# VHH binders against Probable F-box protein At1g14315: the designs that were tried, part 1

All scores and structures are predictions.

Target 1, 278 residues: Probable F-box protein At1g14315, of Arabidopsis thaliana (Mouse-ear cress) (q9m9t0)
Amino acid sequence: MQLLPHDTVEDILERVPVKSLLRFKSACKQWKLTIESQYFQAKQLICSAGGKDLNLVLVSEVPKRYHIYQLFHNSCDGLVCLFDYQTLNNIVYNPATRWHRRFPVSSTNTWRYINPSSPYRINTSSSRGHALYVDGSLYWLTGKKEIKVLALDLHTETFQVISKAPFAEADHRNIITRSLNNRLCLSVSKPLQQMIIWSFNSENKTWEQIYSIVNRSVTQSLPVAILEKNKLLCCPRSNSRQLMIYDIKTKSVDSVSIGTYRCGDSVFCYFESLISIL
Positions, changes and structure headers below are counted from each chain's first letter, unless a header gives other numbers; antibody chains are not in Kabat numbers.
F, E and O are the ipSAE of ESMFold2-Fast, ESMFold2 and OpenDDE, as the mean of both directions, binder to target and target to binder. V2 is 0.75 times the mean of E and O plus 0.25 times the DockQ between their complexes.
[cut] stands for letters that were removed.
Atom coordinates printed by the task and the answers are left out, and those that the model quotes come from them; centres of patches stay.

## First folded at step 1 (VHH)

Design e01 (framework vhh_enristomig)
Fold by ESMFold2-Fast, scan of step 1:
Structure e01 (fold): chain B 278 residues (1-278), chain A 122 residues (1-122)
Amino acid sequence: as target 1 above (278 residues)
Amino acid sequence: EVQLLESGGGEVQPGGSLRLSCAASGFTFSSYAISWYRQAPGKQREWVSTIYSGGSTNYAESVKGRFTISRDNAKNTLYLQMSSLRAEDTAVYYCARDLPEYFDLLYGMDVWGQGTLVTVKP
């Protein structure tokens, strides 16, 4: 970037209550020591929406080999999901206990294979071959014309097809799997600047359409978190230096500068205090 | 006591060659993946190459075709053969042990060497 914006992440962090940062440090000192180490350049960004604080972590990866694509934290026993570009493995890691597990995407990978192998191939194109961790299971998209969702139960190490996705024939490049507030979600981009978000109900194993949005800026973005019934936090897919908060009730967009950090897969939402859950 | 010790660095002309060594002690060398990293002045540490316990190898795009990583399990030694050296290869080179069974990805590698300086001068 040629010039830095007037507002930066450092300026935003300096404007947030010290109380919120202290709560984060007190609850999960392990996370702060890990993500702010010399091997990762990370900044904590606090945003307020509808009377609650959101803790966002912006990460710059070092070394280049690994990509953090999901930060999952609960009761200081949090999980980090990483992708290894060299081995094409998904890695689920618990920094508090040092537990980890590797899941290969490529059948030609020599480190180790998971048995029995799924008969379905993992989709490795524009929605990537990255698995999402939700509630003890890893989820992948597979197929081109008839997309399916694969689940791997980490406790039993068994694969299950969740049957067909809740929409008829769609290009897999228009479908993104997201973890929104610890819920498995699918974001589907459609013609006429429309984006539909589907949520998976793990109790009855059904899909629910939770959002239908018509907005040019929002439909070209990645959903990050559900703030309130009427508000969605989004990250533009382009190399944007701004986060977006979309209000479905007023159809308005508010923006927050993130300085020199880029929007994308390295923006994570962390709820320290579960004062209010959607 | 677990240790990694690099050697072989020095000054070389552009287009020249140099071989780095990393002597390992205090652990079962043959059971681990071992990597080379480098850090140029004022830059972040970057990955260069990895050799796995099974003998397979990977390289950063910037060094493919010019560098060769190898290991001698009988001598507990890792090597990096560098050829066609360029000014941008000037850095302190480190070897590091990858401990998958005790992995802490966010801290990087479990064990690092002290580094060896490579300077490519015209």
Scores: ipSAE 0.000, ipTM 0.150, lowest interface PAE 11.9, mean pLDDT 64

Design e02 (framework vhh_enristomig)
Fold by ESMFold2-Fast, scan of step 1:
Structure e02 (fold): chain B 278 residues (1-278), chain A 122 residues (1-122)
Amino acid sequence: as target 1 above (278 residues)
Amino acid sequence: EVQLLESGGGEVQPGGSLRLSCAASGFTFSDYAISWYRQAPGKQREWVSTITSGGSTNYAESVKGRFTISRDNAKNTLYLQMSSLRAEDTAVYYCAADSPEEWFELIYNDYWGQGTLVTVKP
């Protein structure tokens, strides 16, 4: 008789308990307005893995003029990053302060200067040159043969190259920037169904390889979050209505339904500790 | 003075057709992306379709192939041609003009009409 991991069935729960939902909404009144907007339909999921609960936010866009590509939650001071298909601008919006800023990008896979005085060009890949927000800065990948990480500090409005990517001459089409557990990460797809995830260590300013995965399904997916017990939550890049949980020790993949929501760039992770009354 | 006025709703049998209109005034209609929304009894408001200032169209999956959005900039009018109507299409239909200036203004749908009722009954 073998015991199957009991946590695998409970790693993602559909529908948020009322207690957790009220905590999320009451803690973030400005965020509540965004989540309950007529323009965005949001669904919260609770993932319980061992001693820590993970809240996921799934966002559906209404209307389809704007694409939300990142939600960053910082204890009620969240940022919304979105792309405007009509004007071809990236918009960073802070609902708590009502601050916003626009960044122009090209509609094609070309290099473009960030207006008006940036010395750097951003890649407008098929994702349309979306920036990643981490700890008060926006991050882009720049360069084609030698990939560099470009940072924009939102407070000082200063551009700087913070780090060279931990690999040389990689095809930029196989590199995706991700925020995993509030850390800047690079997901790199390689031949033979391999995906490597690098994490940026802000304390010593170095890159650390945290995962090396050989699995066809995971390699064709977007990493969403790192779960306890060496599990990686992934979102397939297909029309899937299922999330995948990859166990790095057993090298197995489990699928979890997300109901009527689809996987893709609209799956975001919010970390919240759940307090049990019982 | 910004105003949106919906019309064209009514009662139809399943499989029937209706054409909704939205007459706009008080702003430069041609500069705005304009959308149709609907609200069924006891449900929250749901997006139906959008047409951009450049004429590009998008549709909710539930109405694709059955509804067609169009605009006439000379008449400041938005249209929604509905065909193959189903009981699930019963709702009050609203049009909304989205401000191009600020994303947060768009989420508040700062230019809403009064709505027009569509009832699909067997």
Scores: ipSAE 0.000, ipTM 0.119, lowest interface PAE 15.4, mean pLDDT 63

Design e03 (framework vhh_enristomig)
Fold by ESMFold2-Fast, scan of step 1:
Structure e03 (fold): chain B 278 residues (1-278), chain A 125 residues (1-125)
Amino acid sequence: as target 1 above (278 residues)
Amino acid sequence: EVQLLESGGGEVQPGGSLRLSCAASGFTFSSYAISWYRQAPGKQREWVSTIYSGGSTNYAESVKGRFTISRDNAKNTLYLQMSSLRAEDTAVYYCARVEYEITSGDSTYVEFDYWGQGTLVTVKP
């Protein structure tokens, strides 16, 4: 079993309470992260862009058991989402309360834990099966012929299907769910090197197209975060040693080196809420 | 009631082999990851191996290449085939289910629990 260096885990989670930090370390000790260089680059990006909401970008250097995506919300102790490569399970962990919930890949490819009569099948592939946490709810892509978004309210434990998705039928391999600016987003790849990003407005219950990008490098990447009003941070889907910043106004791409590390499938952002700064 | 019952322990010579079994009841065996742990007198309990619901396996570095974990979902049974045994393998071996409790929104706690009573393995020269 590979263990994370103590100092590396302390650096990444320095703002989490000690009790919660120790519990989180126990949950994540089987994977290795190349954090120090990514944290330094994230700090440089924050300073360059003028934003304070993005604190950390984490990148896994080599494939490990867990694919981690962190969605800290309203504090440093929000939810952490993990994908277990070996079991193909999603794990939601709250380090502050030591709360867990595991969503296994079933033989029927359906999530039947809360409601055995659930009519929906969850896409559990490594790039599509990840749950996203946004505003107290978990979201998944479901369906093969007609792609829908399944939402689970964590407080009421009720399901909701977002039926007014911006697509009627699409190949699920070209659709990725992301959390950008604390909104549920869908990234849709289209022919001719085009990527469209749709954002869900929770107040209006509507989808809006926020980006339409025609750029070979960007369309073959994963959206990671929005920096400032008009800059999109992207991770190449190849083993690149650079992150990309796309400026929607100038339509230009700048690269940020992450040193000896590579952008893998384990790129995620840590957003720390500053509501409780006093 | 959830129950795990280990068997197959005993005394063996260095370099020998032994097969441990864990009989499970009270839950849907095929849906869970199940682990082997061991504890030598005066030492901390340590993880040995895990087999996941999909059949994937993982091993502690000290036992890689010597131990093989397997499961028979039709029999609700977990196995640990041990070979090339060493004095340092002497311990009580436990079968454990990793339990993730599901919260209703109230304060709940998740813990890793040992459901078996253990079976003693002694490696003597």
Scores: ipSAE 0.000, ipTM 0.108, lowest interface PAE 18.9, mean pLDDT 59

Design e04 (framework vhh_enristomig)
Fold by ESMFold2-Fast, scan of step 1:
Structure e04 (fold): chain B 278 residues (1-278), chain A 123 residues (1-123)
Amino acid sequence: as target 1 above (278 residues)
Amino acid sequence: EVQLLESGGGEVQPGGSLRLSCAASGFTFSDYAISWYRQAPGKQREWVSTISSGGSTNYAESVKGRFTISRDNAKNTLYLQMSSLRAEDTAVYYCAKGYFTRVESGDWYFDYWGQGTLVTVKP
């Protein structure tokens, strides 16, 4: 089969085995999975830190128009979250039910409305404008001078402002939204090689500062997963073929090879789902 | 300039058949997935069917088994063969480059829409 350029997200998703995606929802400690298609592929990678084994899904996208930033979720939803670099739109797709949503945007600047009636805009800048799916809701970072967290409840299809960000950062370029251990997190880069990571508590709608890191390599990376209480798995922004493990107690960085995949590809950790099920 | 032009609509009896066409220009047709959508009077647009650049197809549950989407890349044309038509299939049918989505307000947006072709199923 030949690789077809300029294909839409549907062409990519149709070539991903639905059974393989759904197996992530029923993971067990002995399963092994490789997903391969004409348009993208995923590889299981096992690494250890602090005495625990981590199962990672590394996704390489071809063609590069779409970015897969979330393959599955714990709430019995087999959702695929995609970002379209050409239109700067977020797409949520359930391949098992063929349900999908592309969020309407105006073609201006790096800010987009989730819809025309919404008072909020989504930052569509590369690596920051992605919707994050956590427990049946999509979350966005929005606002210009006052940054807010916007949530869309997928069950009720209602929008709510969940909370103001725990900081008054004027420059959105310094803020990245991530899903770490199935929690909405904000990574904030500060002067003097400092990065602060905030975790959102959806039950009481408050922010917790979970990390404060001073390290040149880590502050220029994308957090992937929280390992043991003092270890953070990170993906360098330098298009590296290695992940980093940062130890907050010793303030040291170790490297983990990811083979043929690069940190520019999507990296997902599904280790927590296994522990929750067991 | 991207253009999509639908044709083939008309009036038909329940249980009848129609074939819709969409002529595309202004882009490399064979490189893109193309979709059919419809809008019934007083309702929002809904997705009907998509065909990928590689020829794989998807259908809304309400039309599955009754409608067949196909493409002719040499003619830059998309087709929708409709059979076993029902009163609820009455709608304006649109050709679109890309996906259809709705949010709470019923808003949607695509790179490009056609002008539509009306299908009326009359008893």
Scores: ipSAE 0.000, ipTM 0.138, lowest interface PAE 17.2, mean pLDDT 60

Design e05 (framework vhh_enristomig)
Fold by ESMFold2-Fast, scan of step 1:
Structure e05 (fold): chain B 278 residues (1-278), chain A 123 residues (1-123)
Amino acid sequence: as target 1 above (278 residues)
Amino acid sequence: EVQLLESGGGEVQPGGSLRLSCAASGFTFSSYAISWYRQAPGKQREWVSTIYSGGSTNYAESVKGRFTISRDNAKNTLYLQMSSLRAEDTAVYYCATYEVTIDSGGYTEYDYWGQGTLVTVKP
């Protein structure tokens, strides 16, 4: 019940009222402002690229203790995933469904099950990436000898190992989980400046290769969104103050300025769901 | 605590059929995804098939259409029905399940494997 002397995001998330829609919107706004003031800063940016306006939300973390994996995709709908580095505690809240959950973590060297009905005891690690939200489920990269994808369905609260990654890859630095147009994707960097993007098909439980890109700049970037059939929005890993738009057909790269903000893994783990273009 | 025990292996002629079983104990069987793997002499272990707690199934391309994975939750047993067997299917077959655990020291993964059952396809 009480983990810290001051009101924390965890305590506030548990107190969000569910009495009426108007009360819910009010609580959501106050809760959001509290998180923003304590844990991150957010800025909306409208950019013009190729004659189309991009509506982006840029996020920077404020404290070192808490890490925000993902933000609301609008003012009151969506998901917030938090990680507390001191307690190793995951906090997940979905205000649209009014569901929230804390993933209990042992501070005493004891093993814990998250749910008595769950087949899995989940442990979070920043080296493995944070939980990714896609279409009502949370996903993790796991696996010690081989890479596996672990899924948690938030509505049924069931855990499941999704089909192993469709490749053998030992270097975790070359594999990134992404949500592209609300689909679970794996971005895999390979030799010869190649990046392959795999999409998970939940209907037939298979991985499908959707992109194979040969470009030095793109292989050193994080995919953020698919803008058009042939255009991929990417964030360079190099602390760039620009986003890249890669045209798959022309094999050209255009840039979009993000002002004083810098590209980085932490920025795009939170705001991918906040991009208003599909 | 988790125990997996394979059975049903043996010798069979090409084009023949064989049914493997895996008896599970020490965990809530119905809640786990469980897989079949195989390892041929001198080769690396390869994935064959998985059945998820909800009943969905996946197969390696090499066995698709020939093998069928199934489960009996009341008996805590996993099955692999093999048909149209080929010499290349000769291997030790293992059943396996997987979990991740929480502790204050960090992240730990557990792969649970049976001891395997040998399948030999002889002409």
Scores: ipSAE 0.000, ipTM 0.167, lowest interface PAE 13.9, mean pLDDT 62

Design e06 (framework vhh_enristomig)
Fold by ESMFold2-Fast, scan of step 1:
Structure e06 (fold): chain B 278 residues (1-278), chain A 121 residues (1-121)
Amino acid sequence: as target 1 above (278 residues)
Amino acid sequence: EVQLLESGGGEVQPGGSLRLSCAASGFTFSEYAISWYRQAPGKQREWVSTIDSGGSTNYAESVKGRFTISRDNAKNTLYLQMSSLRAEDTAVYYCARGPWEYDDLGYFDYWGQGTLVTVKP
């Protein structure tokens, strides 16, 4: 892995395509101030795998206030999700539409100020309380016993239940939403060191099982990206200084060093497309 | 130096009540969300309740309706009013600066030393 020399929030903004950066900064004065603040730290890593270079962004909260989740993903209108410790609000900003909305979470797991008549509530647990942006929509997991996927279409501002999650286990510790190669995915941990990855098909609104992995190291990790049809990039939760590449065909694990930086829940894969920026 | 200091624990009979306090220093208390966690013997630490800077509250299912979290920003103090106590509420209670649910060791910012609550039959 190649670590860029500066590793600050300013460094990350400098490495974003200039057109995207200028649109983002000009679209919302408040968000510009937030991103340029010292409330969080972000680090960019380059990982070479299978002849491809992956741009990875590690986001570390500054312990005194914020978590920030930046999603730059095969889209020129990338979404920023900010979790504010002070207000316990999720803030979503779309620079292309100049839309932003705060999503306050109540003690009853309800949406406030968005749609008070909505029958759906957001789970307030750390892994399920946050919005995930995929292809123009925000997604949340709802419920505790029967988990449902709730979507907010940002163009129509309409809520809908996409589908019931394809698993019986409701424990949030075993279920993680991920954006893998611009696809909404769920990673589910099962007994006997098994991890199943489900991918959402937006056309027919069904779930497809794309991976079933039995491997001690991989099942204790977060999936980050699909590199080739048979290769999965994973980030260990154990403060490891290495990323893992799992080969489904050979059932082998290779490692990639990330220097002094640790893996964690704040690892995002950034895919840049020159055409999508124009 | 950030400090959180819990007090108010003790022994109580089932159905009884206790009020816990957490005194904060070394940071601007009014600007942060603060949480209560507990750890029973031989168990992992579990989240109990959170209150944000604006006064909005959230509770674990097991304590909802029985516990009330509150804060006094003038005194830099967090409270947990516990009622209808059960044997399973026996634990060391910790005050923590951070999110409403704990399941990652790196997720905590700061926590206190704890105060023991024992519910005896």
Scores: ipSAE 0.000, ipTM 0.138, lowest interface PAE 16.5, mean pLDDT 59

Design e07 (framework vhh_enristomig)
Fold by ESMFold2-Fast, scan of step 1:
Order: structure tokens, then C-alpha cells, then sequence
Structure e07 (fold): chain B 278 residues (1-278), chain A 123 residues (1-123)
């Protein structure tokens, strides 16, 4: 993977509204202090695909000890989520409120209880331990025999099981949590080139299957964004200079060039900046 | 089914040596980083050492220079050679695999554990 030294955190801020930009710069400074004055590399990119202009945020991790697993901007707020392999902390920062929280966990496969009354534990595995922020709560997957969704209400600081996962998949390597268009989603990869995407319905606290895709290239990629009901933006896990747009109706794959940048696990679509031209 | 089985523990005098083994099955052993952890009576489990699929090694500060981790991919076996043993090394030693972590330095969230092998360092 190619790291571009001229691509900095400042590049990600080029298209953020001025008020949010100042708050996000403050968040970036606090993040630097939190991780020994180190920054991630990021760049905003506008690409044309199928008559549409897409504004993308590409993030490269430097150094390899930190994993950035969520970055998004929703209206008046931005959220940065990272995992520090050295300290084994999940770090979540909300620049609009200047709120931040560290979620330390055990350095072993021993679950850490969050409070004396809570039976729930948070696994720090980089593949399964991602904390996703949606609607004022943080969400995790927990459990091995029966996968459950654990929620932390940030106002009450209480943990509760929201729902059981909609599948009986035992291999957690096949399950990835994603925030797609500000929705809590689970991507489940199955044998024979199948990928299913489940979306959490916060109104009735149930899961709905929004995509079932059979395509070799797409199932080896990470979902980045939902562009239209029938179109999914994906990042190949290979060292690719192209993103993929999969059309569910035509079962076709189009490519979007990301210039000199490489595809990786840290590619985010900046939804507030999506422009469609007919 | 993923299984890890530790062996080689026992009673040893301070300054002595032991070699622990971990036999792995049910996954592609050569493709994953595998770790040793230990838990002393009344204490939390702690990380001891990790070896990557490529053979790179990392150690806890307390064991550097005294312990050596190695692997034999042909035999699906992980080893821990322990030298200059101290009373503080008394613990149950566990083999651990996190088949979901893609990073060799990730010391967290291991999904598969062996049953452990007891090492006792007596004066």
C-alpha cells in the first residue's frame, strides 16, 4: 500500500462547512495529542461515474498500529472512530460537542465488563470490535454462540442488548459492521460469491435485508456507500486504484478512478457532498 | 472445528528451562499470527509473545531475552522456549489464535483459546 506524505488530515477538511471545519480541526488536534502527535492521511476526491459527481474521502493509516474504522459527517457533526493496538482502546470523538471517550478493554480474549451490573463484554478484535455511532448510541457485536447487538446510550451511559443478529453465522470473519448512509449495517459474506447486507431499523428494532449480491469482485470488497437503491459503492481489498460501483439490476460493475490513491479498509463516502447530474 | 492444545508444562526450579507446545487444527495455521498468553493465580491474563505468519516475533517486556517463540507450519505447532525461569513466571500458559485479526501486532480479541498448560517455578 502506497502512503502519500502530502495527503494530510487537512485535506479531508477542504469541503466541510466553515463552522464544522473549525470543530473538526479541534478534533484532529485532540486526536494528535491522543495518539502521540500522529495523524492519518486523508484526501477528498471528486469523481464522475455514470453522469454523477461523487465526493469521496480517502483515508490512509500511518503508522500501522492504529486502525481507523469509521469517519463520517452528518449535517452538523463529524465522528472519528479509531482503535489503538498499542493501548487496546477504542476512541470516539464528537467534535460538535467536544465529547470524547476511550473504551479500554482486556488485552486477551477475556471480555471486560463495562460496569458492575452489566453482563456484557466488548471484544476488541479489529474485525468484530468496531464501535459504530448511530442516533446518539454506540453499537457493537458481541457473543460467539449467538451474535447480539450491544448498544451504549451516550446520554445515560447504560448498556443493553438491542437485538439478536438476523443470522446464525458462526464465523465472525464473514461479518463486518458498516455505517452506510447513516444506518447501522452488517455485511455478511457467504460461500459461492454471495454477500448479504442487513440494515438495522431503529424504529421497530429489527433487521431488514437490503441487499443480496452474487458477484465475485463485490464479495471480496468493502461496502462504502449506497448511491441509489440499485447501486452500491465498494472498495476492493486489493491494492487497487479504483473503486467499484455495482448495479444490482443489471449486475454490472463500473469503476471509479481514485487517482494516485490506493483502495483500503479506510475509504468513506462524504454523503453531504454527493451531487447528481443528469 | 478450531482446536488448540497446549503441552509441556511442569514444575521447574528458578533458572530452569521448559519448552511449551501448542498443536493447532481446524484452520490454515500457516496463514495466521498465533500468540502465547499466561494467567497467574488471582491475576489477569497477560500477553506473552506473538509470531506472525511470516515469522516476525514480538515479546512482552517481562520475558524479552528469556523466552523464544517459534512455529513449525508443517506440523501445525507453536512453541515457546522458556529459559532463566523466575517465580513470577508461574502461571497457566495459553495458546491463542485470532482468526479475524489481519494485523500481527494485534494482542486483543482472540477468538480461540487452548485449555492451558501449568508452569510452576518453585524455589
Amino acid sequence: as target 1 above (278 residues)
Amino acid sequence: EVQLLESGGGEVQPGGSLRLSCAASGFTFSSYAISWYRQAPGKQREWVSTITSGGSTNYAESVKGRFTISRDNAKNTLYLQMSSLRAEDTAVYYCAADLFSEYPWDQSGYDYWGQGTLVTVKP
Scores: ipSAE 0.000, ipTM 0.123, lowest interface PAE 17.7, mean pLDDT 61

Design e09 (framework vhh_enristomig)
Fold by ESMFold2-Fast, scan of step 1:
Structure e09 (fold): chain B 278 residues (1-278), chain A 122 residues (1-122)
Amino acid sequence: as target 1 above (278 residues)
Amino acid sequence: EVQLLESGGGEVQPGGSLRLSCAASGFTFSDYAISWYRQAPGKQREWVSTIYSGGSTNYAESVKGRFTISRDNAKNTLYLQMSSLRAEDTAVYYCARSEDFLYGSDEWMDVWGQGTLVTVKP
């Protein structure tokens, strides 16, 4: 593969210890094929969080036309989810097959159909119209008064309402769809600095409340990954150069430096796996 | 009917200059990134330069400071101004179309030109 003139991935690999290097080489091949643009920088960071060493892959975008909001898939089918600022379209791209599809969005933050043939509207305000990819399907929030989850199966290209959201009368501006450890999750902000995270169980089609957090810093952040049953990795919405680890049991927050990368302009929050290194 | 057509290749002495053109037809030129690639005899195709729909540019290290990519959206034409040419620059030069965020790998190009030969000889 023909690489960028300044190959940040090659530079990163030279700095990593040998046992971490072998793991990173495998992961790097997949997203190297996906991200080779002046719009994106990539970095592996090994950092200490809560007494453990974490192997993170960070991707920072230059604020230009495109925004990557989901990058990496562990099953090696390599889908990239993009938002086009100029046309306000969502793009799902598979670089291995060169398949792509564009999904129109409203420019006015009002309800709009996902496409002309679909009877479903997507809520562009809560997630900026972003579709979330989990396990072969795209997910949106839909509905006005009663918020529902809409799924598009990418293999069959069929729409279905997958599940009613596990809350009543929540302001759509306080609901965010997330992929946490390859699971569809909803983050719901409530009064008094409370955040509840719900996980969808695809086997029995039910929602499970996995976290209830009361903490001002964490509730103003985006959940990134579940590290341990009691620990949540978050990125602040404050353009910070630090990630946060929240410990549910101790209710403490530890900081993790991401070097020259910033939370507000980085797509690192959309990686799907964390590697704990001994 | 979607087409890219290169021109301007030829023979040039080391240290000389040459300008390549690529004429686009059948699509909205201004919506795409367009790249220059080259293939030398016995070697794999390699990326040379990209110009994005917004006008920003990127270059391979081997040509940075010597080559200049530019576009004229009114004429649907891409240019590559080459200076300080070396024997190593001898290749067939291709232009190729991609999305703005994709370049550097020919796997991501969806339209290719026919190529134009540049020979740098003493």
Scores: ipSAE 0.000, ipTM 0.173, lowest interface PAE 12.9, mean pLDDT 66

Design e10 (framework vhh_enristomig)
Fold by ESMFold2-Fast, scan of step 1:
Structure e10 (fold): chain B 278 residues (1-278), chain A 123 residues (1-123)
Amino acid sequence: as target 1 above (278 residues)
Amino acid sequence: EVQLLESGGGEVQPGGSLRLSCAASGFTFSSYAISWYRQAPGKQREWVSTISSGGSTNYAESVKGRFTISRDNAKNTLYLQMSSLRAEDTAVYYCAKEYTYEWSGDEYTFDYWGQGTLVTVKP
């Protein structure tokens, strides 16, 4: 018996139809040029779960000035969310149109500039001060004792407190804000290696508990994407060269190799964008 | 909650002097090293000077012998005494305190910044 010569990443890439990649390149040439430019090094990884593809973009070797924390596109109108360490600005950038908007964060976890100035504080310890982009709005965790979700509508430039957190957890270090399949989610770590994921329902403005996980490895990881109703893709916080797929029904963890990339590099889900351009 | 507020900037002629101040709050000022940085139009931020909690000082080569950093722990205030000012000293001056946070198992360190104070050296 011989060991398989290919990494799981290479095996997955070999299953991608060439026509799908050509359609992606044709439809999103400007987007592709941007993520493959001298400012970014990107590798495409497509995972299949239940007959649907999940397109992951692995980004490393980003200039030290910038951190890319969210990347997605829809109909080749792609967005890059990055943090500028030199100016301490959150930037939402559209490489296809060259549109950008900047949101500065002060040393006090308050907004320093927006007209008019915002009185709200940003909880930097749980999110590096980074905003998450979901469906035309930027979202932050705010407040220290009572955790709230602050939204900025990019069209109107208005701030709104969306909701108080659906839990009594006071320690912001145990709370992570994530965009999972284009939904605003909160991941909360609890005692006894439990992690609960809450999803925000924008129609009725309520929180829904979508996952309750008891697993040491998963509770110390960052959720990346929902692959199937009972499968969660996670990035370990250990700078691993492996992603984790957790099956909540069987309580099992599978690993996906990301080759030479590490979980400390930026990892993004492209599932909806790939479907929209096919 | 770390807060830094710079003041003392203005217009000055070449060879003149200015004293910048930075009022700090939200942390134990006497326990931390604090720095001055500057940013000229169209350029990246440049480190100017640092003073340690023990009073030890360091300076960028371009300002050494002309600028003096000092602190008053009783007033939670950082100072930058600038002398022999040149046109190339024209910049927004920021005071900064180091900030460390973690993400995905990695530690990242950068400075908390004040709002800045503008120094313009015009003949």
Scores: ipSAE 0.000, ipTM 0.115, lowest interface PAE 19.0, mean pLDDT 62

